# VH-VL binders against RNA-binding protein 12 (RBM12), part 17

Target 1, 78 residues: RNA-binding protein 12 (RBM12), of Homo sapiens (Human) (q9ntz6r430to507)
Amino acid sequence: FCVYLKGLPFEAENKHVIDFFKKLDIVEDSIYIAYGPNGKATGEGFVEFRNEADYKAALCRHKQYMGNRFIQVHPITK
Key: E = the ipSAE of ESMFold2; O = the ipSAE of OpenDDE; V2 = 0.75 times the mean of E and O plus 0.25 times the DockQ between their complexes.

## First folded at step 7 (VH-VL; framework fv_imsidolimab)

Design p2 (from n5 with heavy chain S54D; at its last look DockQ between E and O 0.91; V2 from the best seeds 0.00; counts 0 for: pae E 3.3 > 2)
Fold by OpenDDE, look of step 7:
Structure p2 (fold): chain C 78 residues (1-78), chain A 121 residues (1-121), chain B 112 residues (1-112)
Amino acid sequence: as target 1 above (78 residues)
Amino acid sequence: QVQLVQSGAEVKKPGASVKVSCKASGYTFTSYYMNWVRQAPRQGLEWMGMINPDEGETRLNQKFKDRVTMTRDTSTSTVYMELSSLRSEDTAVYYCARSYWDTGSYYFDYWGQGTLVTVSS
Amino acid sequence: DIVMTQTPLSLSVTPGQPASISCRSSESLLYTDGETYFYWYLHKPGQPPQLLIYEVSNRFSGVPDRFSGSGSGTDFTLKISRVEAEDVGVYYCMQSIELPYTFGGGTKVEIK
C-alpha cells in the first residue's frame, strides 16, 4: 500500500510526511524523500501504509497542504 | 443547487468580537473547503483562511492567525468565522466561498451573499 | 506571499468595444501537476464575487464566451471582446498555488 508524493516542500522531512498523513499507520522506515545529484530535494517521495484502509485514507489526502503548498498523492505499486 | 447563506450585518465596538456564519446546502458539506474572504471599503479582496469541514482543520492567513477562529458544525452544514479584537480596519464585507479540497481545484465557485461587519466607536 | 499586480486600476469602455486587463504574479503559478493555479473573478455591484476564468483560460459555467483568459507563468490577461453593461464591476485575479491565497488589487470596469 504505497503512495507516491509529488510537490513536497523542499524543506520537507520525514516528520512532515508523518504529520501530513495525520495518524495513518505508516510502515516504519518506509518514507523516502528524493534528492537530486546536487543534494537538493526534488519534491518527490513515497511512503507505505500498513493497511488498505489507511492507504485509501492517504489517497484522500491528495492535494492537501503540507506547509503552504499542496502536494500530490498518487497510488503506486511497490 | 449550491447555496451559501450568511448571517446578517453586524455592528461592533472596537475590541469586541464578531462571529459570522455561513450555512451551506445543495452539496456534500464535508467534501469542500470553505474559505473566508473580506473586502474593506475601497479595498480589494483579501483571503482570510479556510476550513476543511470534514476534520475541522484550518489554514489561516498569518495576518489573522491570532484573531481569527474558523469552526464548523457538520450537523447543520454551517461554518463560522470569528474575528476578535476588532478594529476599525476590520470594517468590511465578509464572504464565505466554497472551493474543492479532494480534487485540488482551488477556485471559489460559489459564494455567500456577504456579511457587512461595521466596527466603530 | 505571492504578489498579484493588476493593470490598469480602472477602465472606462464604450459598450461593444473590447477591454483587456493584465495581471502579473511575483512567482510562477505553474504547479508540478502541469496546472496553473490562476483565476479571474468579477465583483459586480451589490453582488458577491463570481468566478469567471479558472486555470488561466477556462470559462466557468455560465460565463459568456466574450470573456477569455490567456497567459502563462507569471503574466496573464483577461479579455472582453465586447463589453456590455452587465460587465460593469471590479475584476480580480487570484493565485492559489501557495498559501495565503492572494488577489490582485482589482480593475474597475465602467461603461462610458
Scores: ipSAE 0.635, ipTM 0.918, lowest interface PAE 0.8, mean pLDDT 94
Fold by ESMFold2, look of step 7:
Structure p2 (fold): chain C 78 residues (1-78), chain A 121 residues (1-121), chain B 112 residues (1-112)
Amino acid sequence: as target 1 above (78 residues)
Amino acid sequence: QVQLVQSGAEVKKPGASVKVSCKASGYTFTSYYMNWVRQAPRQGLEWMGMINPDEGETRLNQKFKDRVTMTRDTSTSTVYMELSSLRSEDTAVYYCARSYWDTGSYYFDYWGQGTLVTVSS
Amino acid sequence: DIVMTQTPLSLSVTPGQPASISCRSSESLLYTDGETYFYWYLHKPGQPPQLLIYEVSNRFSGVPDRFSGSGSGTDFTLKISRVEAEDVGVYYCMQSIELPYTFGGGTKVEIK
């Protein structure tokens, strides 16, 4: 039960993702924030949820704010 | 039909607080952000913050962070904005404005009639 | 904060003449979904502000087709092909890509 994150603030860290999905059951160590070959964040990420209910709740947070910018939450099946 | 009705004009002294209400009707109250925007005389528009009326979560303009509180009452479909430690430069018309949050439509489609707050000694 | 700069500050227009208002943002308003979060509002005396144009170029419901928006990135324009008396007021641009939402300083349009 994985979601793809887009539009993350470049300074985003795992704690910001955890707070964004507060009260949802994230699989431990499943948070991934992507960086390019030069070490610069791409604004993308992934996170896995332990159950379908929390996965569906996570998708409903699409276009909600992390910091000063809203982020995109998309379904992914891998 | 969507309607946003605000409380009436207020006159305050510097250092006081004001609480403006905005009663919503004609739509699902909890499906839209409520924003507060003000305009001082002969000045531009200034966004103060917004509230998600479903759970009461707010996002505030940091300019006002310590002075503004936004709350709501879902039983009356009403949002409130309270501004404390008033100064003369807070004299303005205060508007509530609705925005639709789940499709990326962050524009203000319906506005209240405005509430004049005058701060004078 | 994203600064929105409008020019001119005021326009005095003969009825039936065109008008053009410019707005520049200090940062790009293009988001990763391919949309640009830029808007035009009209504030007439004695009324709340009204939405004219959303997402650069889309006219809001009931807005006459003499209003058109254009631009990209950081540079945006509102055009009124033939100004009418009902168009008098202050025009504001706005961005919603980043909190706080910010408005331009306004452009007052008057009839000469």
Scores: ipSAE 0.342, ipTM 0.836, lowest interface PAE 3.3, mean pLDDT 89
ESMFold2 (binder alone), look of step 7: mean pLDDT 91; pTM 0.934

Design p3 (from n5 with light chain T32D; at its last look DockQ between E and O 0.72; V2 from the best seeds 0.00; counts 0 for: pae E 3.4 > 2)
Fold by OpenDDE, look of step 7:
Structure p3 (fold): chain C 78 residues (1-78), chain A 121 residues (1-121), chain B 112 residues (1-112)
Amino acid sequence: as target 1 above (78 residues)
Amino acid sequence: QVQLVQSGAEVKKPGASVKVSCKASGYTFTSYYMNWVRQAPRQGLEWMGMINPSEGETRLNQKFKDRVTMTRDTSTSTVYMELSSLRSEDTAVYYCARSYWDTGSYYFDYWGQGTLVTVSS
Amino acid sequence: DIVMTQTPLSLSVTPGQPASISCRSSESLLYDDGETYFYWYLHKPGQPPQLLIYEVSNRFSGVPDRFSGSGSGTDFTLKISRVEAEDVGVYYCMQSIELPYTFGGGTKVEIK
């Protein structure tokens, strides 16, 4: 039950992703925030949820705000 | 039909606090954000912040971050906006306005009738 | 904050004549999914603001077809093909691509 994140703030950390998904059950150490060759965040990431209900709830967070801009949450095959 | 009914006009002294209510009906209260927008005399519209009624999470305009508190009561489908340390420049009509949060449609489709808050010595 | 700039500040129109209002944003309101987070509101005297146009060109429910919105990126226009007395009020553009939401300064439309 993985989702792809797009539009993450460049300063986003794991804790921000956790907070973004509220109380949804995220698989431990499954959060990945992508960085480019230059060491800068790309605005992309991935996260896995432990159950289908939370996964579906996570998808409903699509275009919710993290910081001052909203992000995309897309289903993805692990 | 969707209705947002706000509390009545308020007159306050500088330094005081005001708490405006917005009672929602005609839709699933927890499925929409509630926003607060104000208009001071001879001024335009100003977004103050929004609240997610399902969780109570708020996003505030940083201009008001130290003075505004937004809350909700799901049992009565009511949202509250409290503004403290009032000053004369806070004199305005305050509106609650509904917006989608689960579809990414961030526009205000329904508005309360407005609440005049007058701050004067 | 994204700055929304409306022109003109006021417009006096003869009934039946067209009107045009411009709004410019300091940053693009086009998101990478193709949606543009731009809206028009009308604030009539003695009433709360009301939504006219969402996402640049979509008329909200109940909005007469004499209202139309157009534009892209940072430049937007609201047109009224035939202004009526009931169209009197202050028109505002708004963006929601970034917090805080910001409005234009408003355009006051009145009848000659």
Scores: ipSAE 0.708, ipTM 0.930, lowest interface PAE 0.7, mean pLDDT 95
Fold by ESMFold2, look of step 7:
Structure p3 (fold): chain C 78 residues (1-78), chain A 121 residues (1-121), chain B 112 residues (1-112)
Amino acid sequence: as target 1 above (78 residues)
Amino acid sequence: QVQLVQSGAEVKKPGASVKVSCKASGYTFTSYYMNWVRQAPRQGLEWMGMINPSEGETRLNQKFKDRVTMTRDTSTSTVYMELSSLRSEDTAVYYCARSYWDTGSYYFDYWGQGTLVTVSS
Amino acid sequence: DIVMTQTPLSLSVTPGQPASISCRSSESLLYDDGETYFYWYLHKPGQPPQLLIYEVSNRFSGVPDRFSGSGSGTDFTLKISRVEAEDVGVYYCMQSIELPYTFGGGTKVEIK
């Protein structure tokens, strides 16, 4: 049960993804943040959830704020 | 019909606090952010912050730091903005305004009538 | 913070004549969903502000056809094809791509 993230802030780290999905049972080892050649996040990422209920709750956080910008949460199946 | 009704005008002294209310009707209260925007005399519009009424989470303009508190009461569909340590430059009309929270339409479609807060010695 | 700069500061317009208002942002307002988070509001005397144009060029419900918006990226324009007495007020541009939301300084439109 995986979601695709877009619009992640420039300084996004795993801890920010964990906090964004607080109260949901994420697979922490599954957190992936794409980085460009300059070592900065490109705004894309992925994360897996342990059960369907938390996956559906994660999709409902689409367009909620991480820092001063809203981010996108999209469905994806592994 | 969507309606936002604000509390009446206030006159305060420097150093005091003011709490302005905004009662919403005609829509699902928890489906929209509530924003506060102010306008000082002969000045432009200034966004102060917003509250997500379903969980009570706020996003505040850093300019107001620890002086502003936004709360809500879902049982009365009412949002409150409290501004403390008032200064003369806080004299303004304060508006509540709603925005969509989950569609990417982050504009203010309905506004309250405004509340004049006057701060003078 | 994103700075929004409006020109001119004021317009004095003969009724029936066109008017044009410009707004520039300090950063692009295009988000990676393909939308541009830019808006025009009108603040008439004695009324709260009202939305005119959302997402650059879309007229809000009830807004007359004489209002039109255009632009992209950082450069935006509001046009009134024929100014009427009811159009008097202060026009503000706004961005919502990034917190804090910010407005332009306003353009006062008056009849001469």
Scores: ipSAE 0.322, ipTM 0.830, lowest interface PAE 3.4, mean pLDDT 89
ESMFold2 (binder alone), look of step 7: mean pLDDT 91; pTM 0.931

Design p4 (from n5 with heavy chain T103E; at its last look DockQ between E and O 0.72; V2 from the best seeds 0.00; counts 0 for: pae E 3.8 > 2)
Fold by ESMFold2, look of step 7:
Structure p4 (fold): chain C 78 residues (1-78), chain A 121 residues (1-121), chain B 112 residues (1-112)
Amino acid sequence: as target 1 above (78 residues)
Amino acid sequence: QVQLVQSGAEVKKPGASVKVSCKASGYTFTSYYMNWVRQAPRQGLEWMGMINPSEGETRLNQKFKDRVTMTRDTSTSTVYMELSSLRSEDTAVYYCARSYWDEGSYYFDYWGQGTLVTVSS
Amino acid sequence: DIVMTQTPLSLSVTPGQPASISCRSSESLLYTDGETYFYWYLHKPGQPPQLLIYEVSNRFSGVPDRFSGSGSGTDFTLKISRVEAEDVGVYYCMQSIELPYTFGGGTKVEIK
């Protein structure tokens, strides 16, 4: 049960993803923040949830804000 | 039909506070951010912040963060903006504006009629 | 904060003549979804601001087709093919890719 994230701030860290999905049960070590060849974040990421209920709740946070940027949350299969 | 109806004009002295209301109708109130934008005489439009009406979370322009409070009442579909420690520079028309969103868009589609706040000594 | 710079600051137009307004942003307004979060508003005297153009080039409902928007990245243009008396007011560009939302300084359009 994975979601694909777009629009992450360049300085996003795992703690920001955890806070964005607070109260949802994230699979430990599943948070992935993509970096380009220049070492900067691309704004993309992935995270997995332990159950379907939290996965569906995560999708409802689509276009809510992390810092000063809204985040898109999209369904994905592994 | 979406409508945003604001409270009436206010006259305040420096150092006081003002609270402007914006009553929403014609849509699901908790589904859209509500913004506050002002225009002072001889100046352009300035975004002050927004509130998520479902949870009451706010995102404020740091210029105003120390002086502005935004709240809402879901039972009356009303948002409030309170600006404290008023100065003459705060004389402006204050607008509420609804954020519209879909894939690819975040813009202000409907605006309140505006509330003139005059701060005079 | 993203700075939005409009030119010209004012414009006097004979009715029926075209007008063109430019806006430049200090950063790209292209988001990771491939969309550009850029808009044009008109603020007529005595009225609230009104949306004209969303996502660079899309006319909002009820906006006449004499208004058109174009541009990409950091450079954007609003054109009015034939200015009418009801078009007077101040035109603002705006970005919503990043908080705080910011407007351009405005372009006052007047009839001469």
Scores: ipSAE 0.290, ipTM 0.809, lowest interface PAE 3.8, mean pLDDT 88
Fold by OpenDDE, look of step 7:
Structure p4 (fold): chain C 78 residues (1-78), chain A 121 residues (1-121), chain B 112 residues (1-112)
Amino acid sequence: as target 1 above (78 residues)
Amino acid sequence: QVQLVQSGAEVKKPGASVKVSCKASGYTFTSYYMNWVRQAPRQGLEWMGMINPSEGETRLNQKFKDRVTMTRDTSTSTVYMELSSLRSEDTAVYYCARSYWDEGSYYFDYWGQGTLVTVSS
Amino acid sequence: DIVMTQTPLSLSVTPGQPASISCRSSESLLYTDGETYFYWYLHKPGQPPQLLIYEVSNRFSGVPDRFSGSGSGTDFTLKISRVEAEDVGVYYCMQSIELPYTFGGGTKVEIK
């Protein structure tokens, strides 16, 4: 039950992702925030949820705000 | 048909609070953000904040973060905006405006009729 | 905050003549999803504001085709091909790519 994140704030950390998903059950160490060759965040990432209900709830967070920017939440296959 | 019906005009003294309501109908209340936008005399439009009616989560313009409270009542499909510590500069017409958030379309497609709030000593 | 700058402040137009309003944003309004989160509203006297154009160039339902929007990035234009009496009001641009949402200062359109 993985989701792809796009449009993450460049300062986003794991804790921001966790907070964004409002206590949904995230698989430990599953949060990935992508960085480019230059060491800067690309605004992309992914996270895995432990159950389908939370996964579906996570998808409903699509284009909700993380900080002052909204992010995309898309379904992906692991 | 979508309708947003706001409460009536208010006259308040400086330092008082005002609570404006916006009753929504004609659509699924919890599927759209509700925004508050005001217009002071001879001024433009100013976004105050928004509320997610499904969760009650709010995002506020930092300009108003210490004075504005937005709430909703899902049973009556009503959103409330309370502004405290009123000052003369808060004299304005206050609008509620719907924005669709399921698809992330953050434009205000329907507006309430507006509520005039006058703050004067 | 993203600053939205409209020009001109006011415009007096002879009925049937065209009108053009400009809006510039201090930052690009193009998002990672490929959409540009820019909008035009019209605030007619005695009425609430109403949506005219969404995402730069899409006319909202019921909006006459004499209204058109164009632009990209930080530069946007609203055009009225033939201004009518019912078009009188104040036009506002808005961005929603970043909180807080911000409006332009408005352009007052009047009939000569």
Scores: ipSAE 0.590, ipTM 0.909, lowest interface PAE 0.9, mean pLDDT 94
ESMFold2 (binder alone), look of step 7: mean pLDDT 91; pTM 0.932

Design p5 (from n5 with heavy chain N35H; at its last look DockQ between E and O 0.85; V2 from the best seeds 0.00; counts 0 for: pae E 3.5 > 2)
Fold by OpenDDE, look of step 7:
Structure p5 (fold): chain C 78 residues (1-78), chain A 121 residues (1-121), chain B 112 residues (1-112)
Amino acid sequence: as target 1 above (78 residues)
Amino acid sequence: QVQLVQSGAEVKKPGASVKVSCKASGYTFTSYYMHWVRQAPRQGLEWMGMINPSEGETRLNQKFKDRVTMTRDTSTSTVYMELSSLRSEDTAVYYCARSYWDTGSYYFDYWGQGTLVTVSS
Amino acid sequence: DIVMTQTPLSLSVTPGQPASISCRSSESLLYTDGETYFYWYLHKPGQPPQLLIYEVSNRFSGVPDRFSGSGSGTDFTLKISRVEAEDVGVYYCMQSIELPYTFGGGTKVEIK
């Protein structure tokens, strides 16, 4: 139950992803945030959820705001 | 049909609080954001914040973060905006406005009729 | 905050003549999904604001085709091909790509 994230803030960290998905059950160490050569987030990442219910709930977070910018949440396969 | 009906005009003293309501009907209340926008006399439109009616999560304009509280009652499909420590500068017409939730189209397609709040000593 | 700058502040138009309003944003309103989160509203006297154009050039339901929007990135224009008496009011541009949402200062359109 993985989702692809797009539009992440440059300052985005794992904790921001966790907070963004509220109390949804995220698989430990499954959060990936892509960083560029400058050490800043590229705006892309992914995260895995432990169950389908949370996965579906995560998809409902599509284009909700992380910080002051909304991000895309898309379904993906491992 | 979608309708947003706001509470009536208010007259308040400086330092007081005002709570404006916005009752939604004609659509799934929890599927849309509700925003508050105000217009002071001879001024433009100013976004105050928004609320996710499903979870009650709010995002506020930092200008108002210490004075504004937005809440919702899902049982009555009503959103509330409370502004405390009122100042004369808070005199304005306050609007609630709906926007899409998950489509990314964050425009205000439906608006309340507006609520005049007058703050004067 | 993203600053939205409208010009002109006011416009007096003879009925049947065209009108043009400009709005410039301090940052690009183009998002990673390819959409531009820019909108035009009209605030008529005694009424709540109403949506005219969404995402730069799309007319909202019920909006007459004499209204058109154009632009990209940071520069946007609203055009009224033939101004009608019912078009009187204050026009606002708005961005929603970043919190807080911000509006332009407004353009007051009057009939001569």
Scores: ipSAE 0.609, ipTM 0.915, lowest interface PAE 1.0, mean pLDDT 94
Fold by ESMFold2, look of step 7:
Structure p5 (fold): chain C 78 residues (1-78), chain A 121 residues (1-121), chain B 112 residues (1-112)
Amino acid sequence: as target 1 above (78 residues)
Amino acid sequence: QVQLVQSGAEVKKPGASVKVSCKASGYTFTSYYMHWVRQAPRQGLEWMGMINPSEGETRLNQKFKDRVTMTRDTSTSTVYMELSSLRSEDTAVYYCARSYWDTGSYYFDYWGQGTLVTVSS
Amino acid sequence: DIVMTQTPLSLSVTPGQPASISCRSSESLLYTDGETYFYWYLHKPGQPPQLLIYEVSNRFSGVPDRFSGSGSGTDFTLKISRVEAEDVGVYYCMQSIELPYTFGGGTKVEIK
């Protein structure tokens, strides 16, 4: 049960993803924040949820704020 | 129809605090962010921050750091903004305004009537 | 913070004549969803601000079609095809792509 994240702030870290999905049961080792070939963050990421209920709740956080930036949460299936 | 009704004008001394209320009606209170925007005399508009009324989470303009607190009461559909340690430059009209957060739209479609706060010694 | 720069600071317009207001942002307002988070507001005397244009070019409900918006990226324009007495006020651009939301400094439109 994975979601695709877009629009992450350049300074986003795993702790910000954990806080964004607070009260949801995430697989913390699954958190991935993408970097480009020049070492700069691309604003994309992935995270996995341990159950379907929390996955659906995560999708409802689409366009909510992480730091100073709202982010996109999209479905993805592994 | 949508209405945002704010509390009345206030006169305060420097160093005091002010708490302005904004009562919402005519829509689902928890489906919209509530924002506060102010305008000082002969100045432009300044965004102060917002509150998610369903969870109470706030995002504040860092300019106001520890001086601004925003709260809400879902039973009365009311948002509050408290500004502490008032200075003369805080003299302004304070507006509440809503934005629709569920679809990611981030513009102010309805505004309160404004609350004049005057800070004078 | 994203700086929004409006020009001109004021306009004095004969009724029925066109007006044009420019706004430039310090950063692109195009977001990764393909939308541009840019807006125009009008603050008329004695009223709260009102939304005119959302997402660059869309007129908000009840806004007359003499108002039009255009632009992309960092460069935006509001046009009023025929200024009327009721259009007097201060026009503000705004961005909502990043916090804090920021407004332009305003353009005062007045009738000659």
Scores: ipSAE 0.311, ipTM 0.822, lowest interface PAE 3.5, mean pLDDT 88
ESMFold2 (binder alone), look of step 7: mean pLDDT 92; pTM 0.935

Design p6 (from n5 with heavy chain S99D; at its last look DockQ between E and O 0.11; V2 from the best seeds 0.00; counts 0 for: pae E 8.4 > 2, placed apart)
Fold by OpenDDE, look of step 7:
Structure p6 (fold): chain C 78 residues (1-78), chain A 121 residues (1-121), chain B 112 residues (1-112)
Amino acid sequence: as target 1 above (78 residues)
Amino acid sequence: QVQLVQSGAEVKKPGASVKVSCKASGYTFTSYYMNWVRQAPRQGLEWMGMINPSEGETRLNQKFKDRVTMTRDTSTSTVYMELSSLRSEDTAVYYCARDYWDTGSYYFDYWGQGTLVTVSS
Amino acid sequence: DIVMTQTPLSLSVTPGQPASISCRSSESLLYTDGETYFYWYLHKPGQPPQLLIYEVSNRFSGVPDRFSGSGSGTDFTLKISRVEAEDVGVYYCMQSIELPYTFGGGTKVEIK
């Protein structure tokens, strides 16, 4: 149950992704945030959820805000 | 074709603010970060910061963190750079430059024509 | 911040003769992905800067083959095999491996 994230802020960290998804059950060490060599975030990331219910709930977070930016949450196949 | 068109020359007094615009066309505005680079007389190029037009997030050169504000208007595909508390040392030509990013590449492929900002009493 | 140091500060060249510009970085510009985030720009009078070389040795689109870049790590060189009048301007090296992006001090190329 993986989702693709788009629009992550430059300063996004794993903890921000965790907070963004509230108390949803995220697979340990499944969070990936893409950054360029200069520390500039690509705005992309991935995260996996342990169950379908949380996965669906995660999709509902689509266009919700992480900080002052909305995050796109898209379903993907791992 | 990609074009970056900047606003006209400005003359300001010390302590004032200036807001330079950069209108982008010929590409998807929100898909590329935009940089601001300036050149003072007899000086080199200096990177001021960048903005992500999609979300408005900025990364600034710490040298300007307290005086520069970068914004964008997605409806007009325009990026703005506002510099406050102007001093004579801010006299320069200011450029917007599109940031090209791909695996292994971070460079400025397109530039605005430049905007001269003169700060004098 | 990464310091970029260019030499010489200025260069006067007879048309048709070669030119060479050096740029050194205070830190390696080679990233873990194997790419070197180093670039050359030319700032011609009355025009905005323009990209010449990206990632050390790749000519950007439209750049004449008389321009070539070389180097590695912290030491880089831009060469113009035969300088032409249109090559007049200030050349800048730049790094983008680390924020803030930083430029060299520039090398002014003039025609004798």
Scores: ipSAE 0.017, ipTM 0.751, lowest interface PAE 6.5, mean pLDDT 91
Fold by ESMFold2, look of step 7:
Structure p6 (fold): chain C 78 residues (1-78), chain A 121 residues (1-121), chain B 112 residues (1-112)
Amino acid sequence: as target 1 above (78 residues)
Amino acid sequence: QVQLVQSGAEVKKPGASVKVSCKASGYTFTSYYMNWVRQAPRQGLEWMGMINPSEGETRLNQKFKDRVTMTRDTSTSTVYMELSSLRSEDTAVYYCARDYWDTGSYYFDYWGQGTLVTVSS
Amino acid sequence: DIVMTQTPLSLSVTPGQPASISCRSSESLLYTDGETYFYWYLHKPGQPPQLLIYEVSNRFSGVPDRFSGSGSGTDFTLKISRVEAEDVGVYYCMQSIELPYTFGGGTKVEIK
């Protein structure tokens, strides 16, 4: 039950992802935030949920804000 | 047929408050942020803030943070913007605007007709 | 806050002639997701604002093909190939890459 995140702010850290999905049962070790070769965030990330109900709730957070930046939440299956 | 219908014009004295409504129809009200944008006479457009109507969460322009409250009523598909401690500089047309997102875009696709608020002694 | 600077402040255009409006942002509007969050709006007299161009260069539904947008990063241009009477109004650029959303100061377009 994994979602793909777009639009993460430059300063995003695991704690910001956890807060963005508060009340949902995430697999904390699954949190991934992509960084480019210059050390700047690419805006991408991934996170896994322990159950389908929380995964569906996570998709409903699409276009909610982390700091001053809206976050896109997309389903994935790869 | 997406439609945003705002409440009528208001005349207020300095120091008062005004509450403008925006009733949405023709779409799933809770799926889109609603924004408030104003235009004072001879001025440009100014974003005031937005509300997520699903949870009632707001994001406000810090210029207005202490004076603006945004709320919604999901049973009537209506958002509200309340501006307190009015000054003559708050005389403006106030617009609600739907924040429509599609792949790679985040823009205002539908706007209300505007509500003139006049603040005069 | 990201500052959006438009030039010129006004244009007086002979009907049928081209017009060009420039907008510069204080920071890049190309975000780390590969998208550019830049838009053009037109505020005609007596009407609410309307979207013209989204994501720099895409015309919104119903916008005539005489309107075109271009640019990248911090520098953007709106062109009208032949200005018509219905194009009169104030044009605004806008960014939505981060809060607060900000608009340019506007460019008033009038027919001579």
Scores: ipSAE 0.022, ipTM 0.727, lowest interface PAE 8.4, mean pLDDT 86
ESMFold2 (binder alone), look of step 7: mean pLDDT 91; pTM 0.924

